# Designs tried in a protein design chat: miniprotein binders against a7ua95r516to809. Part 108

Target 1, 294 residues: a7ua95r516to809
Amino acid sequence: ASLSLLSISDLVPDLQFIFFWMSNAIEILYFIQQKSPAYMQTIELMDDKAGSKESLLSATISANEEAMTILEEVIMYTFQQCVYYITKTLYVVLPGLLDCNPFGTEPSSEQCRRAAGVCVCAVCVMPEAVRRVVSVFQTTSDLLQQYQVHSEIQSQMFAYLFFFTNVSLFNQLIDKGPARGWFQRSRVLQIQASVKILLDWAKGAGHNHLAQKFFAKFCSTVTILASPPQQLSQMSWKALCAEHPSLKPVQLHRILTQYQLMAELGPLPIWQPSSEDEAYIYRTVDLLESFENH
Below, E stands for the ipSAE of ESMFold2; O stands for the ipSAE of OpenDDE; V2 stands for 0.75 times the mean of E and O plus 0.25 times the DockQ between their complexes.

## First folded at step 7 (miniprotein)

Design dv3 (at its last look DockQ between E and O 0.37; V2 from the best seeds 0.00; counts 0 for: pae E 5.9 > 1.5)
Fold by ESMFold2, look of step 7:
Order: C-alpha cells, then structure tokens, then sequence
Structure dv3 (fold): chain B 294 residues (1-294), chain A 80 residues (1-80)
C-alpha cells in the first residue's frame, strides 16, 4: 500500500530494516577478517595430543569460509534491494530536471534575492524538480549514516546512484530531446543550471569526486549543447574528443548533428571525425548507455 | 576565474534592453568577461567569468544603478 506512492519517504521503514542488516553483516565480516588470524594462531598453539588441533583447525577454517560467504551474500542482497527501491524513486523524479526552469519562478524570487547577498558557493535557488532528486539522495545519505554503514559501502552506493542518474538523464536527453525541445540552447542553459545545483549538493555531501566521475557524460553533453555556435563551430573534432573524453564517438557525433540542426547552421557537416573514429560514429548499439555497470 | 549566471527579472520587460546595455558597459569598465547576454522571456541571463570579489562588486553596482533608475528589478547571482 505505502509503496504504491513511490516516494522515498514511504520506503524508509523497509530501507531501515535493510540497512540494519547490511551494517550488521559488514561489521561481522570485518570482525572475521581482522580477528580470525589471532584465533587461528591460538588453535595452532594448542597441544595436539588427541589430534583435536587438526580437526578444530579444519572445522574453524570451514566455518569461517562459510560464514564469510553467507555474509557477502547478505551484503550483496541488501545492497541490491536498496538500489532497487531507491532507483525506482529516482526514475520517477529525474525527468523533471530536463523540463525545469530554475530561473522562471516568481514566488521563490524574494527568498533567492535575500540569499544573493551571500558571497560565492551559495545555492540561491532550489527548483522543485531539483529538490525532489536531492530528497532521494539526502534520505539515502541520512539512512547510511544513521546505521553507520561502512564508508566504502556508502561510496559504492552513491557511485551507483550517480551512475544511474547519469544514464537516465543522458538516455532521456538523447531519446526525447528533439521532440521535447531539449536541444534548444535556452533549455540547455536551464538544464545546466539545474544540474549545477544538484552537483553542489553532492559536493557539500562529500561526494564531489564520485559526482565528477559519474556525471561526466551528461555534463559533457550539456556543455557542448550550451556552447555558442561560433565558438563550437571553430573547434575541431579532435579538440572536442580531447575536451570530452567521456563521450563515445557515436555519442559525440549524434550530439553535434542535433546541435547543428537546432542551431540552423546549414546542411553541410561542420565537424569531420578523425579517420580512426569514422568507423565508430554509426555504431547505434553504443549510442545509449546501459543501466548495467560492468 | 569562475562562471556566474546573473539573472535579472523585472515587472517591466521593456526595461530589459536598457538593463542589458548597462550590464555590458559596467562589465567592460570592471574588466569582467561577459560570455553572453540572453533574454529568456521576462528575465535576462548574463553569463560572466570573473573572481568572486569582482562579481560581488558587479552585483552591487547593478543594484545601485537599478535603484537610481527607478527600475523594479530583482538580481540573482548563481555560480555555475
């Protein structure tokens, strides 16, 4: 019943249960890994007068390996369940970032004007669409911290959530951009501002390096689309590839083709792929990103 | 050097062209690099590269000028 709303807040009780068991499994696994050598050393020092030392050593090794296997499976299962629930809520709220106008709301302008007196690094505007995405990330962060989940696992969780966000936004932009007018430069500038606000949240939350890594493809796409036509038309294919290494040749080619169409720069191709990239610009299988990270 | 969006909103859209002209003049006087000035409906988006100190001074000068002209406008600065 509660889950039918697909809000992160409705999922908190289930997520609390899952994070509790994940954290416990991680701590027990840590104990076995850090303390097991001392216990094995104690068994090694035992007197072997009845052969019990070798039997106990063998049983202890087997029990440790079975326990570690079970714990790793619990950690993997609980991680996958968290990702499943959280990404379902992200999938619902992410499209709003592409339709968002962070500059256009009159009711919130007074609060933003008051904040504008604050020097640098301040986020003056949090559009509703951005707030919905941040709410998912913030709730996730709060739960991970509440249950003291190991920092490595917290980083892996946000790495996947940022990966999912990048794939979702990039694929939607590529698929729906022409029909939705998202390649119009004024809309791209609005998207760029909204994404910057989201990235500032990630920086303040201690995830800047993960956000820079996993948002690179979408950010590169938006940066290219936001460029003035005279500036972009003067850049060579090689220069664009060097500036935007996160983009595959087929992706860069598609973005530049759509840019040229929307900016009405004429039918003659402006950017000529290098000879080594020419074989790759039509690989449609590489155009969209997979949600399965390998 | 950082990129800033300076957003100006006014209840009188006819003032936007005059505001844009003043912003270009002021940025030139202060040595700020204006990347672009774009009108988006009832607001003006000015893209500027500069130091935080330069942009804060720019914001103050713009607000003072708007007040002196009797222009009812709101100025927001967002680092991008």
Amino acid sequence: as target 1 above (294 residues)
Amino acid sequence: SMTYYVIIRTDNPEDLERIAERLRELAREMGLRVEEVIRLGDYLLVIIKGTPEQVERFRREVEEWLKSQGIDARVVVLEV
Scores: ipSAE 0.140, ipTM 0.667, lowest interface PAE 5.9, mean pLDDT 82
Fold by OpenDDE base, look of step 7:
Structure dv3 (fold): chain B 294 residues (1-294), chain A 80 residues (1-80)
Amino acid sequence: as target 1 above (294 residues)
Amino acid sequence: SMTYYVIIRTDNPEDLERIAERLRELAREMGLRVEEVIRLGDYLLVIIKGTPEQVERFRREVEEWLKSQGIDARVVVLEV
């Protein structure tokens, strides 16, 4: 099936199966971890019938260790599968986020046709492209809650998904932005608004800290690009580095260079990298973010 | 002071200029810093700097004004 046709709704049955096993494995693992010491103690308190106690203890320990190892593998595998399917869906919908006009007349979702007036709720104001992205995250959240997945695993899942989203959006913006016109002020403002709507959703969903952390690089990039030329041209390289610590020197340099071209600014000595950063701005390998760094 | 997007959407784009003018006036009256007023097709984007309280007051005043004028417009505020 072409990736373009894959919706999160199409994956729900498979994801449900995976989440079911993941949750069960976590629960069983937790049970073993909690009960294992008590079982061992019980065996230790048994009457030592001619070496049988030591053998039983050893066998119990070995069985528990093996079981825990298998369960950990199941948890890891199921987690990876979930991430794999969800990120595939994200990969399909994320480009739409960069092209969407959050200020456009999208038909109000049928759901917010409350009675007499145009609903101004966050959902009704949410552009379709943003809704598609949010739907992936919301579906993930709903499934995690439905299967009562441990909160730590939920946090790890969202951390990775936000990481993936940030890397994907950042890389697309840096790589394709100039050609797609995403560096144009009007487009940047649209992108900034769209991302903010997504972040507001994340905040409402209880993931504010994770979202702020993992979207920092993309947000910084958009913030710079959204800055008026008059304002940005007054900011030194050092000031920009300090304000946007999530950006590597090579990334900041690229952003500023593209901004300069877009805004038809002459060379700005104030944006010249420091002597310390000068070597790093040529590290093009560090320009795009890696999906492997998580 | 934070940056906010005040987005005004109307089905009557002919009103956008009047809305923009009033928003500038209102912002001035309220002591809000308007960075930019941008017409984006059938939408008006106002970029303002202020406190959450100031912006919320601004939103309310704008909505009340729109209502008083019989303008069917929606006001959305985004912190950016």
Scores: ipSAE 0.546, ipTM 0.855, lowest interface PAE 1.0, mean pLDDT 89
ESMFold2 (binder alone), look of step 7: mean pLDDT 87; pTM 0.847

Design dv4 (at its last look DockQ between E and O 0.56; V2 from the best seeds 0.00; counts 0 for: pae E 2.8 > 1.5)
Fold by OpenDDE base, look of step 7:
Structure dv4 (fold): chain B 294 residues (1-294), chain A 80 residues (1-80)
Amino acid sequence: as target 1 above (294 residues)
Amino acid sequence: SMTYYVIIRTDNPEDLERIAERLRELAREMGLRVEEVIRQGDYLLVIIKGTPEQVERFRREVEEWLKSQGIDARVVVLEV
């Protein structure tokens, strides 16, 4: 199936299977970890019949270690598979977020069309492009809860998904933004609103801290681009670095350069990088974010 | 002080100018700083700086005014 046709709903059966095994493996691992000391103690308290106790203890330890190792591998594998499938769906829907106009009237969701009148619920007010992204995250959340996956694994899952989303959106904005007109103030305002709606969902879902942390770079970029020229032109390089610490010097430099071009501003000495940062602004390898750093 | 988007959508775009005028007046009366008022198609975007409490009061007053005028419009507030 072409990636373009892949919806999160289409993957639910496969994801359910993976989440089932992941959850079970975690539960069994936890059980072994908790019970192993008690088993060892029980063996230690047994009557020492001619060296059998030591051999039994050794065998039990070895068996538990092997079992735990296998379970850890299963957990890791299933986690990776979940991430793989979910990120594929994100990859498909995320570009729509950058082109979304959250301000226009969108048709109410089918669910709210059934209610006589204009539903003003958060879901109905949510633009379709944002709803598609949220649907991926919500489906993930629902599955994690359905299978009672350990909270730490849930947090790691969302951390990675937010990381992936941020990297994807950031890289698309930096790379394609100028050509797509996403650096135009009107478009930036739309993007800013769209990402805010997504962040509000994340907050409502209990992931506010993770969302704020992992979307920082994209949000900083959008914040800069949304700034009026009169305001941004008064901010020094140092001030911008301090206000947007998530941006590397090369990234900030690129953003400001593109902003300058878009806004038809002349050279602004105030945006000149510091002597300390001057070497780093030419590190084009650091311009785009890597998916491997997580 | 935080930045807020106040988005007003209506099926009657002819009302947007009147709404915009009233919003500017109301903001002034409330001591809110309006950074920009953008009218496009069927929506009005008002960029406001203020406290959460000020903006919530503003939202309420706008909704009440819209109701009093018989204007069918939706008001959404986003902190950005």
Scores: ipSAE 0.653, ipTM 0.894, lowest interface PAE 0.7, mean pLDDT 89
Fold by ESMFold2, look of step 7:
Structure dv4 (fold): chain B 294 residues (1-294), chain A 80 residues (1-80)
Amino acid sequence: as target 1 above (294 residues)
Amino acid sequence: SMTYYVIIRTDNPEDLERIAERLRELAREMGLRVEEVIRQGDYLLVIIKGTPEQVERFRREVEEWLKSQGIDARVVVLEV
């Protein structure tokens, strides 16, 4: 996939157009909702000239209902188009988080490459793979603010983008992890660090609550995989389920199986599923998460 | 008590073993729990459990020691 073809900067003109229409539609809808009662009251106070008051009232009600329906459809359509374009870009850059080595010699910013001593700036800590994902989120945030999109719509947008990110990362890790070596302990630690850097950006951007909510499944997975054996082996199946409620039994079972393989541990009695969960640990149809808007 | 990744990168990988030994010694002296010390290529990853205050002191002492030894290294601390 060509990075320049799918970069967020290539999509900014299209996104500006869509955000413009979405924001204007929201403003017009708000105007109608706030002014409609006053207009109806004005009509009721008019002189009834040969029945024109009744006809005008009926036409006004119908016009308001039609306008609000059209505007709601425009808002829904433009929101969906924003999500479509942004997630296409996000889909291209997200796998890099799983292959990233945030600790190694990967290229950093020009300023970081010139540093002769200790470097603690945010630019120096953010690996290229993380920066590509952050660029998508930051550009989205900047556009939403530039067009003064209603704050609730901004929150819904980021809720979906974080949901999409979580599903994409989780599915890739579970599905391709064995073949790509992503369950090796050193790789899991690298993945955890890369995701933590992304989550720190989300916190600084005012999205901590949304990130905590919507990244839960992927974060739980990586937290379990990153745990040292002496700590994880002390946690029962029930304790793990309670600590990680975002994970389905089949998902937790798969994660523990991969952990045992990489740590060279045999089955542990303490990880025996509860009787309630034992029926579900082999349901492969529940292993991967689905996207909501396909 | 929280978990921290302390990453130390250097252009002189031959120094990493000496750095690792010093970090273990310093963490023990400060009462920090060292979960793991991992060396790969040009960096060390040290996994520590402690308070933010303990880890910040640890970072400062590591930076001072590296400077005293003339070791050109980058120290990054990440709470996980």
Scores: ipSAE 0.402, ipTM 0.798, lowest interface PAE 2.8, mean pLDDT 83
ESMFold2 (binder alone), look of step 7: mean pLDDT 87; pTM 0.848

Design dv6 (at its last look DockQ between E and O 0.61; V2 from the best seeds 0.00; counts 0 for: pae E 2.3 > 1.5)
Fold by ESMFold2, look of step 7:
Structure dv6 (fold): chain B 294 residues (1-294), chain A 80 residues (1-80)
Amino acid sequence: as target 1 above (294 residues)
Amino acid sequence: SMTYYVIIRTDNPEDLERIAERLRELAREMGLRVEEVFREGDYLLVIIKGTPEQVERFRREVEEWLKSQGIDARVVVLEV
């Protein structure tokens, strides 16, 4: 029923094995794709004595197709295994971002000051909860670089990891936020700071575009909740939809409802949904995000 | 102008009231708009609107004042 605690360090040996074979399969597939046309052209230019040219072309096409199919299956399988194990560790550490107080004591900062004396590590200001999430991403990045995985595959891996992170954080905030007190003003500000620290890491790691794309829904949610009442109360439903296109009408409506409760506001006419959105604000099936989307 | 979170964290929470008073005065003198001020435990969160140049000067002035008062505190600025 309950998941056991799973750390990324426990998975490194298995991930090393999987990344090794994934990288090799990708390189072989790329080689076949780049060199196959030239080899086929060489066969087409051969003299044909007893029809052996046609037989050789057929055998070569068949062998290439079989090899490419096997390699694509290996790449798909190894990619899925990496994603499976890495997201299991993310699932364990991500909830901490919502309970984190990034403004309080930072053990890593104190540890750095004690060890170095030069205090270059005093710039390490990440809260422990953020550090745990970053550790998963950084370990993944280090392994992908160590095994020289093709840059396109590295991007696909981080696209999925950021997608998973966004869905997990958004769903927990929406689903558990009322009971956990996460919509209180001070908590939303803490969450926004934690997310900003994580996004700054992603930018520094070269993933800014992917993070902006795949964190949009969660970031929009927190941005709205963190807005001052006098600012947000002047924005119409239409303006909010335009500024936050990642949010579905039911999601935006729920977020504004939680904001009204926190700020002790009554219903605001300016936040009435447009006529086209009105039918969709109560579709509870659309409230939470699916992990099956991309 | 942009919105910034200015976080002041100290081992001596008794200083936070004095720090908050100074930050409001300094922001007013520099023409920075203070949106909100929160205090909890050992930290102070000041939400301000300004240009990046104004906020960097604000950070520097705050750090200089803290040093002049002998207050051991850390200042962090996040653009949100």
Scores: ipSAE 0.488, ipTM 0.833, lowest interface PAE 2.3, mean pLDDT 83
Fold by OpenDDE base, look of step 7:
Structure dv6 (fold): chain B 294 residues (1-294), chain A 80 residues (1-80)
Amino acid sequence: as target 1 above (294 residues)
Amino acid sequence: SMTYYVIIRTDNPEDLERIAERLRELAREMGLRVEEVFREGDYLLVIIKGTPEQVERFRREVEEWLKSQGIDARVVVLEV
């Protein structure tokens, strides 16, 4: 109940605080790492008149190491907190993406500040369910930029968020898809279009490589399911494995089995797993993706 | 060659069949491969394979045709 009301906008004040500390900690850590060698050299060049140069050097090293350790902990903690809050928001909005009809929503002319015509811009054609997901990512991007978070940390953040999104969508599709009718051709095409809109956003935001990498499994699944029966029935297990290397044998097998049921196809010998893969198709533990594998 | 979704929405769903027929004809004339045509409610989804240039030309010709027919329809093209 409470999670359904959680919007990314509601979390912005808390996230701002966390991002502020994360960014500052990164900056200070970087400063220490860059300046410590020069500072130590300066101490080494000082006259040994007023005390043990070695003791001062040792104390300085220890203080820097302690400071760096604390800063690393702060960075790690703040990163984890950001991920936690953002993923909670994603968890709420992601199911809507699978149920979304991107073709049915009137482009709200009100959101397109462009003139009185039918705007076909990417924003106007973006269905509300997709906009909600994109809003989470965009807000995250805006906050990371606002606080000038180091580019590597930004990349890691988006990598994890895309990973989480892929796992969530994939698992939902595999687990609930048959019952929800998401394997129906019309629904698959809607899902494919919705995901494409999200990927286009990621591309526009400069995260194309990360998006392609981390959404590969979900995209492969949707691609298979979107394939016409006539086309897919001509593809061998080996060909499908080669074309969709992100899918484990057990996952591919499940997808094909569900596709077969949905399309009312008889047994297709061409989809039989290879002898090498036959042992793996029964590993149901590997069917769903784990959130821990990142 | 890439896959594109050409989506046509209209407030007059009765026109969708006529639109679909014209789209098939136009695609054929342009040498575009139409993979599938779906009618769902108030929209038409056409799955086309082609180059970006071919699909853009297709979009323009469709829009011009719709205008010439007095059909109020929206054309959206998505690369998939």
Scores: ipSAE 0.295, ipTM 0.750, lowest interface PAE 1.8, mean pLDDT 87
ESMFold2 (binder alone), look of step 7: mean pLDDT 86; pTM 0.840

Design dv7 (at its last look DockQ between E and O 0.34; V2 from the best seeds 0.00; counts 0 for: pae E 2.8 > 1.5)
Fold by ESMFold2, look of step 7:
Structure dv7 (fold): chain B 294 residues (1-294), chain A 80 residues (1-80)
Amino acid sequence: as target 1 above (294 residues)
Amino acid sequence: SMTYYVIIRTDNPEDLERIAERLRELAREMGLRVEEVYREGDYLLVIIKGTPEQVERFRREVEEWLKSQGIDARVVVLEV
């Protein structure tokens, strides 16, 4: 009767089916691309009898083009379906990163301590909210490896998953942050710690380049919010734009407004946009990010 | 020089003020820059700047001091 939380493990059977077909389509496409030149070369060396050589070349070209078109469509479709289902799971777990307190006692940390009967903690335990996100990424990675999906496709999938994560976290922080208290100093420091733990996992998993590229907007936001008031107040608008190129003027303006409010630095704006940026700080169409990559 | 979060959890929040005072003193003695000190509930967050070697020595000395005082606390260090 109760609505259960969707988890990545509930989707594994469907994802296995999709990854199986994606991997097979990729392998066949690769075979055609690697072997087609050699076969065409063999036809070129054949005896030409009544134009049969030219007819065979034409038929071979047509068959290869048809096969590659079908395979590319299968790869695109299966990739889109994987991303769709995985991101639905991410949507459920990502907000927890913004509510996470990695510094305090968590139920999972307390359960681990009491279950052992004796406190044996040699390794820093990943917070539960971070573990739930990592579980989605790790399960995805394990499935991609199990079905031997081509490494380029694996990279493209993680690029999109990190992009989705960045957009989702950024949009929720901007949109819901005031009502949820996420701009309070203690919460921002907690969020920064949680994100750093996630980024450290991504680095250890071999995704450091992709994570640095696709988390830039959210990381810039948290870096600004976590900055000490003495340091941030000394930076000009121009300097902040240069240090954080991933943030649009309307986004930077909103972040700094929330920072000034929560740090109780008075109502007079400390950071004034340059003349060239002033036209952009009120473009609400640019405030939230699109999931479509633009 | 990097920024570090030093997190100290204790079952006795009454100890946090004494711990914070000692951490400020120790960081000053070691030449570490203490940027912020936060206390909330059962934990203390100390934000410091230093080298990895300085912070690792800081962590060890804090843990030894806690033991010498009989304070039951856990110390976690996170580079941000």
Scores: ipSAE 0.425, ipTM 0.811, lowest interface PAE 2.8, mean pLDDT 83
Fold by OpenDDE base, look of step 7:
Structure dv7 (fold): chain B 294 residues (1-294), chain A 80 residues (1-80)
Amino acid sequence: as target 1 above (294 residues)
Amino acid sequence: SMTYYVIIRTDNPEDLERIAERLRELAREMGLRVEEVYREGDYLLVIIKGTPEQVERFRREVEEWLKSQGIDARVVVLEV
């Protein structure tokens, strides 16, 4: 099936199966970890009839260790599979976010129109492109809650998904932005507003800290690009580095260079990298974010 | 005090100057610092400094004013 046809709804049955096993494995692992010491203590308190106690203890320890190892593998595997499917879905819908006009009159979702007329809920007023992205995250959240997945695993899942989203959006913006006109200020404002809607959702879902942390690079990029030329031209390289610490020197340099081109600004000495950063601005390998850095 | 972007889009770009003027007045009345007002096509970007509460009040007052003027405009507030 073409990646373009993959919806999160199509993956729900498979994801349900994976989440079920992940949750169960976590629960069993936790149970073994908590009960194993008490069980071993019980064996230690038994009368040592004919050396059987040491053998039983050893066998129990070995069995528990083996079980825990297997469970950890199951958890890791299921986690990876979830991430794999969800990120594929994100990959399909994320480009639409960059092309979204949140200020346009988009019709409310067909589902909300059918049930109760004009729904004014936060999701129904979202632009379709934003709603599609939010739907992936919301479905993930709902599944994690439905199967009562441990909170730490939920946090790790969202951390990775936000990381992936940030990397994907950032790389697309840097790589394709000039050609697609995403560096035009009007388009940047649309992008900024669209991302804000997503971040507001994340805040409402209890993931504000994670979202702020992992979207920092993309948000910084959009913030710079949204800045009026009059304001941005007064900011030094050092000031921009300080305000946007999530950006590598090479990334900041690229953004500013593209901004100059878009705004038809001549070379600005104030944006000249420091002597310390000068060596790093040419590290083109660091320009795009890697999906492996998580 | 935090920096906020107030973005306004209208289908009637002729209203943007009037909107900008009103926003400056309103910000002044509310004790908000306007750093910049920038027009880009059909969009108005207002950069303000204030507290979350002040900015939320500002947003509400702007929306109410727009409605009272019969201006079809959308307002988005971003924390920067």
Scores: ipSAE 0.170, ipTM 0.666, lowest interface PAE 2.0, mean pLDDT 87
ESMFold2 (binder alone), look of step 7: mean pLDDT 86; pTM 0.843

Design dw1 (at its last look DockQ between E and O 0.94; V2 from the best seeds 0.63)
Fold by ESMFold2, look of step 7:
Structure dw1 (fold): chain B 294 residues (1-294), chain A 80 residues (1-80)
Amino acid sequence: as target 1 above (294 residues)
Amino acid sequence: SMTYEVTIRTDNPEDLELIAFALRILAKAMGLRVEEVRREGDTLRVRISGTPEQVEYFREIVELWLKVQGIDARVEVREV
């Protein structure tokens, strides 16, 4: 059992401990927020003997703010620990999603190839690589519900997990896609089917809005690669930028150039960037996404 | 201000760590000074300093918090 094959199930005891404290810290913070106004009012209404009421109120307000700050820091720290552990497992399992065949076992995969490379919905199955990713999301969702974590915190966690997933898949596709054959038509269709499974999970779990927001860059890339080369070559650079606003000029240009080469459309540029965008297509620092960006 | 001892007993000793954390934070949020937190088996003893009015309100808040959490615990407060 190598650390690079760590499953989410191995982390459940640690995650249970962290979710327990995160959930309770959130509940205590909410409790204080609800009770503080009434408490401060009791101080305001008490007898002002010895002229010390204003000093007591000021000190109590300060202490109250400090207590809430401590809780906010605990919540932030425990949230970051959860995200750290969960994204470690995601980082290990996500690359396999790009290599898998979601059209099923050898007979199903053979049927798709023999039927001119098209997949019928009746033969689509969830491959092990996709199942491992879905398992991370599902286990996370189950734990958040088990510990009754506030719904806004649950949304923030899935926002980050979807962001992380998008960055990981996008960077792998851009960096390694041509060498791994991921731009080939049959592989793009397989990747598209795998993405569909993830999106369906997100919709069923009530996270459709988050998935649409945070998967946009990867989904745009797959949409371009799934487009017939003939159709794509007829679109202008301006039109492609407008249809794929989540992609930076350097990213869009790299995807189109690699797709042009893999589709055997020759090395001559088909998609001419605007004069303004030509300055950006050379910015290699903008090609890959940072795991710290939102 | 005066010193009080808050005693918490529960049928589920595993809750005492959470209760101790909550009491520290709730006392601080009310401007009370927590001087000591001590566990003796299934009993938690917390020494706090404050006015009688603050400590009475604190007792009410702790009992309400325990009820909201569904924690079966008995709270006793006495001046020391």
Scores: ipSAE 0.730, ipTM 0.938, lowest interface PAE 0.7, mean pLDDT 84
Fold by OpenDDE base, look of step 7:
Structure dw1 (fold): chain B 294 residues (1-294), chain A 80 residues (1-80)
Amino acid sequence: as target 1 above (294 residues)
Amino acid sequence: SMTYEVTIRTDNPEDLELIAFALRILAKAMGLRVEEVRREGDTLRVRISGTPEQVEYFREIVELWLKVQGIDARVEVREV
């Protein structure tokens, strides 16, 4: 099946299997970690028959460590598989978010139509492109809750998914934005509104801090691009750097240069990088974000 | 060390795979040698080697784990 047709719903059976084993492996690991000390103490209290106690204790410690290592490997593997499948689905639906017009009237989801006619729930009023992205996150959340995955693992999962989403959206916006017209004010405002819906969902799902942290770069970019020319032209390079610390100098410079071209402002001396940043604005290798930094 | 057979019976055969996995890991964590794991219908049979004290402790840990998991299963241990 072409990657383009991959729905999160199609992956649910496979994800359920992976989440089942991940959750159970975590629980077994915690159980062992909690019980192992007491077990070791029990061995220590046994009658020492000619040095057998020390050998038994050593062997048991080694066996325990090996068992925990196996569980950790299972947890890591299952976590990676979940991330792999979910990010593939995100990769397919995220470009639609940048092209989405959230101010348009799109029909409610087919599922809500069947159950209640015209559903006005927060998900049903979302634009289709936004709803598809939210659906991936919501499905992930539902599965994590269904299988009672430890809260720390849930947080790590969402941290990575938000990181991936931010990198993907940022890189697409920077690389393809000028050619796709995403730097046009009307399009930027659409993107800003779409991202706000996603952030509002994340807030409602209890992931507000993670969302704010990991979407900072994309949000900063969109905020700059959404700024009126009259306002942005009054902001110095230093002020913009200070207001948007998540952006590297090369990234900020690129955004401002493209903004200038789009808005036909001509050269703005106030946006000239500081002497300290001048060497960094030419580091094109730092322009796009890497997926490896997480 | 003596050889013991641990028998677990459950009314929910769907849990037997998880139980088998957990038993192997728990036995290993306790330094017990797992010789064989067999499923026979609704029954799981695990052959382990250890001291009587280790095996009794293993039974207690397995029963506790099953309880924590909310799995209704009966655990029997016999020397083989």
Scores: ipSAE 0.381, ipTM 0.805, lowest interface PAE 1.0, mean pLDDT 89
ESMFold2 (binder alone), look of step 7: mean pLDDT 87; pTM 0.849
ESMFold2, look of step 8: ipSAE 0.678; ipTM 0.928
ESMFold2 (binder alone), look of step 8: mean pLDDT 86; pTM 0.841
OpenDDE base, look of step 8: ipSAE 0.367; ipTM 0.798

